VH-VL binders against o27280. Designs and how they scored, part 151

Target 1, 266 residues: o27280
Amino acid sequence: MDSMNVPEVLEIKRIVEESESVKTFIFSWDFRREVRPGQFVMVWDFRDEKPMSVSLIDPVRSEIGISIRRVGEFTDRVHGLSEGDLLGIRGPYGRGFELMGRDILLVGGGIGMAPLAALADEATARGMRVDALVAARTADELLFLDRLEAAGVNISTCTDDGSCGFKGFAHERLLTLEENHDMAAVCGPEPMMFQVMRILDERDVPAQLSLERYMKCAVGICGQCCLDDTGFRVCAEGPVFWSQELSRVREFGRYRRDPAGRRVPW

## First folded at step 7 (VH-VL)

Design i3 (framework fv_libevitug)
Fold by ESMFold2-Fast, scan of step 7:
Structure i3 (fold): chain C 266 residues (1-266), chain A 122 residues (1-122), chain B 110 residues (1-110)
Amino acid sequence: as target 1 above (266 residues)
Amino acid sequence: QVQLQQSGPGLVKPSQTLSLTCAISGDSVSSYSAAWNWIRQSPSRGLEWLGRTYYRSKWYSDYAVSVKSRITINPDTSKNQFSLQLNSVTPEDTAVYYCAKGDFYSEYFDYWGQGTLVTVSS
Amino acid sequence: QSVLTQPPSASGTPGQRVTISCSGSSSNIGSNYVYWYQQLPGTAPKLLIYSNNQRPSGVPDRFSGSKSGTSASLAITGLQAEDEADYYCQSYDDSLSGYVFGGGTKLTVL
């Protein structure tokens, strides 16, 4: 049996309030079990288990962080926990981001900024120049701005309602940004990622995109994580894909899957 | 703006290879937003999508299951065109053949060539 | 055989409303967008409606599309003589992993 498949019961060391709806739960972590930006873990509250992206990787403090948005019964229960309470953590799972070149563009929407925050830390530690476009519906939903600023990231913001930065969507803001980048990483709502990918493809910027989809099993023995045209399973072969891989996937940006694996439109 | 011009023989004998080309103007065959399609039309089967080619760091091609074993769709970046080869033709392959541009990220065909009537007979 | 089913013909008089149906299954129309093409005699098909109900620039607003379950419809209001053409629906079929078309409807303006 692989040790990654056995949940470790970990104590919540710290909780950071990122917004009214998002908290980062920080745990001590043994880095003999490697974690990379873009990977996810299964979070178990001893009743239900859900996949969550790793948002903080700190080998100096021996800590990882997991950022969780409050969107349903599981996440409501987890948000009710306090420092000192216990959660089961299984993983990490999935393919992480790859870094190449000298400069990188990050495009994050809402909670999608969580895995990108971990990536920003690694990119800056490697001496890369990092530009981040942080998008949300409102100013209150912009995440990790303080952390990105502390890392030396060049930040642009946009909100749908115009309450902070550019008024409009991420792809509209991206059209006003003309910086050439060696690569990009994108995470957020799938329709946003689809529009951003189109622009990056036309600019000849290779991009990696992280998909957040319904999953029942982290080890890939479920059918709900399959991407139609390629047969890729997000939990086994993702969640991070290069844009050239996603350009072959018909369902990307068009529909999602419900918990039963059935297609529903965005 | 975008124009597609087809060329190739109008008569092909059974068992031979049907070969058509589609010349592109107003866009690049290597455009990231484009997929380049072949679609045929016959009285008995109506409109049939045959396949597409597109560029993403490398060239990809997708083919309809019904023709997958006999078909090749290839780009030619130097001539800004793409081609269709359909092997082992039968009289059932008699049709008007169209090349068509789709936006890769959308599932429709917004520009079509003029069409080429291909008759498969001895 | 066409994967999507359309009536082979439809007719109307100028000023009338005409509706053309397109029927499929859960693997095509039930799960995917529907597109419509107009083909005038001797010409290639031309995109008329995309993504169920959207019109390309230059298509009059008297053309509209709709989709419900595994079926779609093209509606033409204020029918004109110039609308006499063949009309084709198109979707994507998940089980075939490819694009599929209806058999076409010949619209006659009487």
Scores: ipSAE 0.006, ipTM 0.479, lowest interface PAE 11.0, mean pLDDT 84

Design i4 (framework fv_libevitug)
Fold by ESMFold2-Fast, scan of step 7:
Structure i4 (fold): chain C 266 residues (1-266), chain A 122 residues (1-122), chain B 110 residues (1-110)
Amino acid sequence: as target 1 above (266 residues)
Amino acid sequence: QVQLQQSGPGLVKPSQTLSLTCAISGDSVSSYSAAWNWIRQSPSRGLEWLGRTYYRSKWYSDYAVSVKSRITINPDTSKNQFSLQLNSVTPEDTAVYYCAKGDLYYEYFDYWGQGTLVTVSS
Amino acid sequence: QSVLTQPPSASGTPGQRVTISCSGSSSNIGSNYVYWYQQLPGTAPKLLIYSNNQRPSGVPDRFSGSKSGTSASLAITGLQAEDEADYYCQSYDDSLSGYVFGGGTKLTVL
């Protein structure tokens, strides 16, 4: 039997409220099961399982954190839990981010900052220079600013409504930033990631992008997961991809699926 | 800033090979953001995409089904240019030929060469 | 014929609104973005609208694009004499694995 395929029941050690809609749940973790930024776990509330990115990796305290946005019935139930309550955790799964060079850019939108916060911690611990562009619809949806600042990250913000930082979208803010980077990591809504990838490609900055929507396929729940036009199986190779791999994937950033499975432009 | 300049013969005999070159300035032919395209325009068929070449981890080329058996589009990194070879031409291949820089993310053509009228006749 | 269908001509007077249609199928416009090009006599086509409804820098806001189902349209408001040109729509066709263009619309400003 594979131990990663059986949920371990863990006690919620601490809960951090990141915003009105996002909480980070912290668990004791045995680091004999290595966890890397960009990987995810399956969270089980004894009724349903959902994939969640790991947002905190702390070997010194022997803890991991999982950040969860309230978006439906499962996440509503999990948000109702308290310290001392139990959740099943299975994993980690998926391909994580790779750190390269000495000067890196993180571009995160909304909950996409969760895996990037863990990456920022690792990068700064390695002595890398980290610049982060944190994007959200409104100021109260900007996530992990305190953690990034404490880690020594150089932070730029933008909000759609102009309530904090640059008024506009992530890619519009990125065009006003002239710094060169050895690599970038990007996570957020696919239309944002698509625009950001384009700019980074023009600047010859290799980028890694996390396709959050396909995480459940990596655990074998859906054997049908595949990106159009390449034969890439996100469940086998993702959720993190290099930008050059995604540049040939016609679906990325251009299409979503409706309930009937039809391709619909964003 | 980006400029595309075409060169090649304007008259080709039936059954011969049509050969055109597009010189690039203001950008690199190996730029990751770019695809380098050939598009032709004739009164009978209108605008017709013929194919493209582009660099990622290696060079790739894609061709329109209608010409795939007769066409080659090749980059030349040392001269910062790319070329079109179209074999076994017929009078139906008479057209104005454009090279064009494409954008792989939006799939549009944002810079075009001046165009070359190629007449296929005996 | 062209894979995407456009009217061969359109006309208007200065200050009027003109709309140019582009009709396709589920394998092209129905599944993919639409782009529009303006071609002045003796010149190469110039990108006018990208991703259904976006304008490049330098394109006046009088030009707008839209897409619904398997059809798209280009609208020109406040028509000017300088707008007299050929207009082409473009998309990608999944069944052909390639780019496709409309037949072009010759816009005359009367």
Scores: ipSAE 0.007, ipTM 0.450, lowest interface PAE 12.8, mean pLDDT 84

Design i5 (framework fv_libevitug)
Fold by ESMFold2-Fast, scan of step 7:
Structure i5 (fold): chain C 266 residues (1-266), chain A 122 residues (1-122), chain B 110 residues (1-110)
Amino acid sequence: as target 1 above (266 residues)
Amino acid sequence: QVQLQQSGPGLVKPSQTLSLTCAISGDSVSSYSAAWNWIRQSPSRGLEWLGRTYYRSKWYSDYAVSVKSRITINPDTSKNQFSLQLNSVTPEDTAVYYCAKGDLYSDYFDYWGQGTLVTVSS
Amino acid sequence: QSVLTQPPSASGTPGQRVTISCSGSSSNIGSNYVYWYQQLPGTAPKLLIYSNNQRPSGVPDRFSGSKSGTSASLAITGLQAEDEADYYCQSYDDSLSGYVFGGGTKLTVL
């Protein structure tokens, strides 16, 4: 729709502090305009516009939530806002996660748990068994554990420093967990996703992975959203991709691109 | 698991209302992730999606532009079924009509009814 | 007419590889997943491929799907007589706010 490209100015209804560096901003939403877990919106503070994944989809309350990590000038300004303040929202954009089967494994790192939290809500509402592996640098940076627990999700944690759960990285923890799931969804730092994808491929578990790299345009009108070997545009053909699609992308997990489009190692 | 069973008249006169019902077993019509669809198949137009109904915070219905002015799709939670009403039928509405289950977070139809041939003729 | 374009027919011999194409536009295949259905005579369509290239449980691995840009393909390797059927592609169209189907391809096994 053309109407998806016009920002709507929405009032911040509620703010949830998820951690020292992450907040969820909640808005009223008209669910005639469907939004799926894995999709993103463009958030406009009347100065800059940035893509943000939808982290809460609550049709009972007619609300969506957008979780934002404080990492730069734009996000610092947005974190300074209060309930009642206004933000521009346009979208949703991109392909969301697909759900099928009886059980799903979620593997999330840091803020990558945001779209997976929305997916967990949907999967549990559908009656699926949900297992989540939640990874972060430290215990204080593990996100959405309370939401996942309230939803009945089976939670495993790992932290780089060992302050909560398994001491180590997500893929190391995954090797010690149950092998059988009908599908998986993965979101987090690209090196983590690459390692997790390889393990899931060896287990014959179909996986969907969410990429949030270089979303400079909302509908794929610029090449900065493009993946190397496949020509996929993240905002038009992603951000969610099946593992089979990503296994053909040479740069996935190995390189990123700077704003000029040049390869840089992770 | 999920099974869809269709019922309704196989012959409708031009200008009348076509009415079909789809009974659901193995799932609830108010199931949160489900969308309940009507799809028809004719030699001239092939497979054509007509519309759907689904429950989120309330019931919603979406309709294909080509039939939007003539169509209503309604759930019946007490009987665990949903229906199609298509007004002012013409011979062009002659088709096999299928009900089908979709998913709100996937764009496929994974369970289909047996199909009902509806002939519109005088 | 159909919004997505498929060849009206395809044929092959047992053991051969056959591909069926499906062409759309940026508002449908270019922006959304593609699904494939198999329809045997006298039956309802059955989901064969979902999300471009995934197989439901029970579908043999000789069926595969792919998508590139605004086009998709269904590939059948090791063609068997029982594969003789009509095949339909399907996507969602953003401009129409609804689901769209291909015109169907009648596959004949010679």
Scores: ipSAE 0.005, ipTM 0.473, lowest interface PAE 13.1, mean pLDDT 84

Design i6 (framework fv_libevitug)
Fold by ESMFold2-Fast, scan of step 7:
Structure i6 (fold): chain C 266 residues (1-266), chain A 122 residues (1-122), chain B 110 residues (1-110)
Amino acid sequence: as target 1 above (266 residues)
Amino acid sequence: QVQLQQSGPGLVKPSQTLSLTCAISGDSVSSYSAAWNWIRQSPSRGLEWLGRTYYRSKWYSDYAVSVKSRITINPDTSKNQFSLQLNSVTPEDTAVYYCAKGDLYSEYFDYWGQGTLVTVSS
Amino acid sequence: QSVLTQPPSASGTPGQRVTISCSGSSSNIGDNYVYWYQQLPGTAPKLLIYSNNQRPSGVPDRFSGSKSGTSASLAITGLQAEDEADYYCQSYDDSLSGYVFGGGTKLTVL
């Protein structure tokens, strides 16, 4: 829609510090523009525009939240902002998660928990049983545990270094979990998602996975967002894909593309 | 441990259909991560991948361009096996035929059947 | 005809280092991983190297793989009599949308 393509200048109402490197920026939102978990918005700091996943959807307060990890010049500038400052927001864009069945498993790594936190809120509001496996390199990088607990989610954690929960990777922890689920949603580093998808496929659990790629414009032509073999554009057809769609994509989990479009290993 | 056992006739006449079967033990033909392949080996063409079948929400098959018009690879979940049908064979189809397991998320073949020599002659 | 090019033969004596080359193009080796198979007489091929340079469990570290540009190599150090076999490289070809093999190299241990 046209209204989704024009950035609105919105006031930062509240900032939640999720960790040393992650903040959630909360804005008033007119829910005549529907937002679904798994969708993203373009965030404009009046210099650069970057895609960010929606991490909070609160129709009762008429608010959305956008969680941003500090990783470069744009995100450093945004992290320097205060409540009352202004940002441009355009969207939402992309295909969101679909909920099916009565039981859902969420598997999130690092900042990938951001869209899954919004999904957890939706799933619990629908009366689903929600189990979440929250993975990070270290304990201080585990995100949204307080929100998940408040929502009534059954939480398992793992860290690469063993500083919280299971010591090891998400897929290693998943192998020790014997719960049946009607569906799963997965978001995190692509190699983690690939390993998790393999296990869920072996268990016949349909999964949705959210992919991060280079984006120029959410609704425009974007060569950097194309996947091998299928021609999917993450900004147009994603970022959320079913596991059976990704099973035909040779590139997923094996390699990425450099700025020239060449395949390079992870 | 996965084992693949091939069976089928070793002699086929030109213009007829070649039919081979690969029985699977130690894994399910419907295993979500598995791809079930046919690969042949001949002096004139060397090793040649013919195609694969695999299960997700439904069965999929992929075939090499060189044989696509003549080939069908079918799973049989009740017998835990998969088969190759190659139509309108010629003497150039004479080869040792292997079934092989691949992983959908890797590009190699880690388990192979014993091989079946098929001779196409009158 | 084979899409990937290997020398038809190679030879060495026990203890020697032998290399087997595999040459392709930008649509196969240039863009994709390379895999190597060992085929002993009368047997099926066996996976020897995957993803350019990785060894499956049970493959001795005498076997190593490498890839540069549109070419790959299999190196065998400390050559042994039991290494006498045919060796095949394999990749994926983007233009053919399928898997491709080299013509094979018959390694003779003198």
Scores: ipSAE 0.007, ipTM 0.441, lowest interface PAE 12.8, mean pLDDT 84

Design i7 (framework fv_libevitug)
Fold by ESMFold2-Fast, scan of step 7:
Formats: C-alpha cells, structure tokens, sequence
Structure i7 (fold): chain C 266 residues (1-266), chain A 122 residues (1-122), chain B 110 residues (1-110)
C-alpha cells in the first residue's frame, strides 16, 4: 500500500463550476487503483495538503473528480487554478460507502453532496432505485442537481429559506417523505446528520454517515480526527460509519473540536 | 436473480492448464459496478481469492500474489461469461473452485457459483 | 496459512451464546470492513454479516458482528442445531491488494 502514500502529480483535465463557491476538478485516473464513493484523497498544491472527498468516479472515461468549496487560503489558491495546471494527489484513503438492497436514500447537505453524487452514480449503474434529498441554506447552494437528474435519481430538495423545494431543514423534509428504503447514506453538517439519523433509526433503515471533520492528516496520524466515546479516528476508521456505531458517540451532533482539540458546542 | 453456473473438466494432469468457465445470468459481465472473481477452497489453504476481472473504460484484471505468474481471468462479452486459466498445475492446486460476483465498492461476494471440484493427479 | 486468524473449532449447546473471533492486522481489518460467511456442508459460502455488523435480509437477529481495532467477532445467541456449519471471516488487505479470508471455524452444536 506504499503507492497510496506517494503523491502523484496530475494534470487538471477539466474544471466544472458547481456554484459560486464550489468547483469540481477532474483528473485522468488508472482504475487499477480502486476508488470507492466515500473515500478521500489528499490534495497537495505544492505548499499545503488537505483531505478532499472524491465526488466523481467515472471508470468509463477513466476519470475521478474532487469537489472543493472555497473557504480559506488553500481552497482559494486551488480555485485560482486552470485546466492544464498540476496538483498532487495521494490516496485514496478511508472506508467508503457500501451499497445494499434495491432502494436507497441519499441525504446530503451542502458540500456533503459531493461523496453522495459519486455514490449515486454507482448505485444507478448497479440498477438500484435512488432517492436523493438535497439540502442547502439557499437554492444557489444546492449541488449536483443536474448530475443526479442525468443519472436518473429521484430528487427532493429543501432550503432553509424556501428558495427551492421544501422550506425547512433536511430532517423536517425527511419526515414528509413516505418511501421505503433498504439503506440510506448521509453526508453534511453534523447537526443535520444527527437529526436525520434519529429518524432513520426510528424507521429501522440502516444508515451510513460520512464524518469529514478535522481530517488534517494522513490515515491515523492526527488525534484531532478522533471521536470521543469510541476512539474512532475519521481518517483511520471512517470517514463512513454505520448509524449504530454513531449512536454510541456522545460527541456526534452535540459538539465539535477546534484545532486545539477542545470541545465547542454546535 | 443473478445466477452463476460453472463448467469445465474436474481432472487435470500435473503441469497442464486448468480451465473453467462461469456463465452469468441476470446481469451483464460488463456491468460497471461488478467484479467477477475466482475463489478456491482446499483443506490446506481454506478459502483463497485468486483474482477478478471487471469492466471500466477497458477490461482490468487483478490477481492474488500467490498465483499471479500462472493465472489469467478473462471476460467473454459475447457469451456473457468469464473464465479461469491456471497454468502449470500441481497437486497443491486441488480444490473446489468457485466463481463469485463481487462489487468493486462493497468488498464482499454476494452470489456464488455451485463450485467445481478440480483434482490434479496423475 | 490463512491471512486472518480464526479458532479452528467452537462448540455450544442449544440456547447458549457462542462467539467466533477473527484476528488480523492494520493492513486488513484495521482499515477495512469485515464480512462473515456461513457454509453448510456441500454448499457454497453464504453471506451472513456485511460491513462489520449488518445483516442481509433473511438472516436472524441472533447473529451479530462486531469489530474492534484489528479484530472482529461473530456472536450467535440462542444457538440452534441448524447453526452447525463452518464460519469464515473476510476482509480486504491493502498491502496484498486483495481479499483475504480466515481459516474457518467449525461450529458444533452439542
């Protein structure tokens, strides 16, 4: 697994502008090195390295995509790049999602739709029925709707401000959905994921949730990736966890950790 | 709904090539999420994954280190099947051989063929 | 030798709890999911537990799985005569770039 720890310098083949603040960077990829939805890579701009979820896995075209939201100095620099420019990529790392059953539900908030978009592609290619609940603060922050529609996904939207679809939060919208599902996959802000998980548990729907907080290190290196009750490191034992695993974690949905590792309420 | 049916000779002489086929129904051998595997089972080694083939923009095959120099796993899209060829067999290759469908993204084997006992003996 | 280590045998009486262990390393169980298969005599293995602790439809809830660090465990509560079978754990090994199995545990119901 030495090859996973050596960064490859890859050319940006294509850039897709998903929104005012989100871009997807697409690279040619040799699929002898498997990548699963829910896994992440370390992206190196030759100054800093940050973990990013894989948002596109296209083995037909031999491409992967990485979606990046502009939130700080590293992401600002990466957003300034053009097609033909170079980035270092190493990985993939972490446990990905598993697909089970015939009918699945995806619940994504904001950039959390990135790993779920890759999962939707795989599920639809497998012949599964996919329902997606896509949540954001405003209509302009809903991501991947065109991709999901092209894949044949049944889409429900909600926005906090009511600018698109249901007015309210993801868990409020979920309560109005009357579909049966064999499993769910959830990715987004932890308070959203906590509320969604509770509803899915009450409905006896097994759920997988992706925790992508504080991944500042390669697998297993940084203690700030750790969850309180289980000792799980998101990089080492995640980022994808089953809902029954997360139900034992007092930290999940209640507080987070700052860069110094201190608890901060949500 | 997916079914795998194996065929091939059950007796092979030492130094010859072992050849088995697995016919697929209920799915396409070129399905993008599917991986088509060969797994054998012997008293001495237990269950042993031998390799897989799968379609992306082209066909790929992965093989276990222990057999990599002797093994070929090939798809046949026209017949919707895949095959195993294992060269230079020895008595240690005596085993029940299973074909199995996996998923590149689930890491488990959810459909198995019936199994074929292959005896390597003179 | 199998890559994952299981006890070769386990036994119990009807109604008891039986636990079957599976030990690996950081390159397999430590970083990847664990799966369990049940094999009845003369049949192919059948998936019993996936993703450490999930049950496929039709598997009774008395079967459960768990994973801690580089080890996994299959628990069978309320043991029944029809549980007499061989049980195999399976994971993926990053250093071998392939799937790995335990040596199997023959469960006898006394």
Amino acid sequence: as target 1 above (266 residues)
Amino acid sequence: QVQLQQSGPGLVKPSQTLSLTCAISGDSVSSYSAAWNWIRQSPSRGLEWLGRTYYRSKWYSDYAVSVKSRITINPDTSKNQFSLQLNSVTPEDTAVYYCAKGDLYSEYFDYWGQGTLVTVSS
Amino acid sequence: QSVLTQPPSASGTPGQRVTISCSGSSSNIGENYVYWYQQLPGTAPKLLIYSNNQRPSGVPDRFSGSKSGTSASLAITGLQAEDEADYYCQSYDDSLSGYVFGGGTKLTVL
Scores: ipSAE 0.000, ipTM 0.425, lowest interface PAE 15.5, mean pLDDT 83

Design i8 (framework fv_libevitug)
Fold by ESMFold2-Fast, scan of step 7:
Structure i8 (fold): chain C 266 residues (1-266), chain A 122 residues (1-122), chain B 110 residues (1-110)
Amino acid sequence: as target 1 above (266 residues)
Amino acid sequence: QVQLQQSGPGLVKPSQTLSLTCAISGDSVSSYSAAWNWIRQSPSRGLEWLGRTYYRSKWYSDYAVSVKSRITINPDTSKNQFSLQLNSVTPEDTAVYYCAKGDLYSEYFDYWGQGTLVTVSS
Amino acid sequence: QSVLTQPPSASGTPGQRVTISCSGSSSNIGSEYVYWYQQLPGTAPKLLIYSNNQRPSGVPDRFSGSKSGTSASLAITGLQAEDEADYYCQSYDDSLSGYVFGGGTKLTVL
């Protein structure tokens, strides 16, 4: 019953360099252990363990991929690994994305495109029409464009500095896109997701949003963050939430918490 | 432009139910970003938020703890309005009652009704 | 008694700077945004400042807000006769799970 809670030591089969700061690590996977877009795994380098979203799910090749941005000591060590090296992986954990309707809009910011790339593969395999808005600070931080194009996704881009596509933020670009989608999925920096959620709610488009900070809650290590000010518990169902659920969470898009539990604005 | 117009009684006897209505123009009561609030003002307690109703796949209502046991805020989509019912009133419920529009993603009230003075006395 | 504390009155002369304080605690102003409303006699309150220091369209730049720790202030520069009104601060209180208002400050223009 607890086999998913024990790390399995897996060999790095292939490494794909997505950008200067992002790599995708690919492993052979036994799909008797189902994994769905939006779920995450715990990655163990034999010193520390961190949650990482699954960015590739390929049952035909029997492979999964995990995309990791270099942002600290753990990720720096993992980026130093080579094909043939070993990592511990346990999971999958958390609630994945649900797909409904015929048309889906994906809105991703930076590394938030990682779980959305896996979702795009699933949606296209089901015959859905997929539109993706890919946002980043600069052109060289836009991720998975070639993979999305190969999957038949209709791509729009925006960058804060205007180096690729629309010059501006994701929500500003979204205002210029057509309103007709059966659903949306959103992943990226929390302030971006908050602004995008507001627009989608006004358009009556049901949206699912993935919150990285709730991944530890899903495995039972989330400290104090299981209730919001209204008494509604959202962390137990993370990291993916419907916009209807997030509209009741006081802190979403407004503030975060420091290690002492104090509220800090974004 | 959003406009809110209130209607209801000026005098209610102790122990009776206070009923007020707020008619909305320039917006839909079912607008996804909107929250529809009741706020009252009295010399003794100042401004008090009483509660709100809003639409998210279904209707929700939130109430201030001080009135939760005797208050109902209810939408009427066919008339594009919402109402307040406050049961078992006492003289301490004497106040000017305002309806107000808020936003689910912001913590302020940007449109207010004209106010209705309600006196609770025998 | 109000959860947020304001002085009951303030006064100034035309052209003067007037400041109105609003004091709370860590469960409200210390962790949440502050909002200010102006209420002219016989009218509903009108939003004057949102999110600590932002002005809605149509509000003159003579009005400004600030927040430090568990306290907030509304400043009015170049005071005018038409500024004579009641002013209310508002925040959200985490322990009450609801919106809270200050007791109000009656500003008299001498």
Scores: ipSAE 0.006, ipTM 0.458, lowest interface PAE 13.0, mean pLDDT 84

Design j1 (framework fv_bamlanivimab)
Fold by ESMFold2-Fast, scan of step 7:
Structure j1 (fold): chain C 266 residues (1-266), chain A 121 residues (1-121), chain B 107 residues (1-107)
Amino acid sequence: as target 1 above (266 residues)
Amino acid sequence: QVQLVQSGAEVKKPGSSVKVSCKASGGTFSDYAISWVRQAPGQGLEWMGRIIPIFDTANYAQKFQGRVTITADKSTSTAYMELSSLRSEDTAVYYCARSTYDWGSGYMDVWGQGTAVTVSS
Amino acid sequence: DIQMTQSPSSLSASVGDRVTITCRASQSISSYLSWYQQKPGKAPKLLIYKASSLQSGVPSRFSGSGSGTDFTLTITSLQPEDFATYYCQQSYSTPWTFGQGTKVEIK
């Protein structure tokens, strides 16, 4: 994909510690190369390359941010880096969120709040009213509450263990909130997204959902990120899909595939 | 039962600053937002801003932005409101009040007793 | 900013009367409206939240209704302790804004 297909080596300008397990890495960015909320970049540490959602888009400061959760060898190495160190970035890739209407519901789980934080900034800049349901297993895993509050977003939290806000799952909290919205955007674990999607479909709220899946290649020519039933490739046709598209995918919310292509239940 | 206890009355000269404290006792400090609301003599209520301690972020009404700073110290369960470049129009009773920060829950169920700030020459 | 307008600005009533106070928002605020009571020299007290939910410990003679732009606070069978100033407040969008107040005075 033209110049986006070659990694550009960028200096880490600033690091924000979001939680014990999540950091946001901020880089200078030339906005002649457009970036939209919901898109991702490939992050290269000069050994391995992994897809990461863009969590901050700031044309005024000419910066982008990439939020990374510590979950394995690659992310452990990246978390060990300091301001001034270098990373390779290529992209952006994928289609981003589309905004419509006057009010939007965001439903995010864990690191899924990263692309939704960028979306919240754009929605508020457009004058939309933003309501966010932020879900995690525990209070320590809730992310971006400070950014959302600063942006004027109306926040509701829920945790599985009840350590912050509503005790329970995102879909259980959503059932107690009967507010009407022109659209919704959802990102988080697939089982959560599936249950939320069904409620929004019943309420006739059009929703876009962002799928983070294992991907081996971001150039769009590999078939390894293809979904069952529809033939969608997450890196080329996603990661953002309308709920109407996902309701036809047998795989969504039920099982995933490991790097070898084996079915693994959620 | 949660109580909010504010610092005592202040008399200030124009151009100075004032810092009012609000100490919470009982209940969970971090699960709540603390707003600051003022009331000039014979006038209505005016929201200045709030802080959500768990977010460590404050949000201000535009007319006070640049003059007001709201902070919180979780270890002492105390919120602060500092207003600089005082004018006679800033003479008011200043209230702290708590709300949950939950979606649409900007209603304030527990209020401090108020702090009278008088700006005089 | 969302402007909140109350009517009337003041009213005179007798014990036992039904009192109605209205509040109008300059744009739709869904149900994100609260009502407060304030007595002279005291902090405001929350009566109603989310347009129609009665705050714990508040007498059932107080009720709220409305959605969108038009809201009403009703006091059935006014009691001596109800003579006060009442304020509506929106929490739909920051900055949160209050109505100018309605003073309920004894006839």
Scores: ipSAE 0.194, ipTM 0.639, lowest interface PAE 4.7, mean pLDDT 86

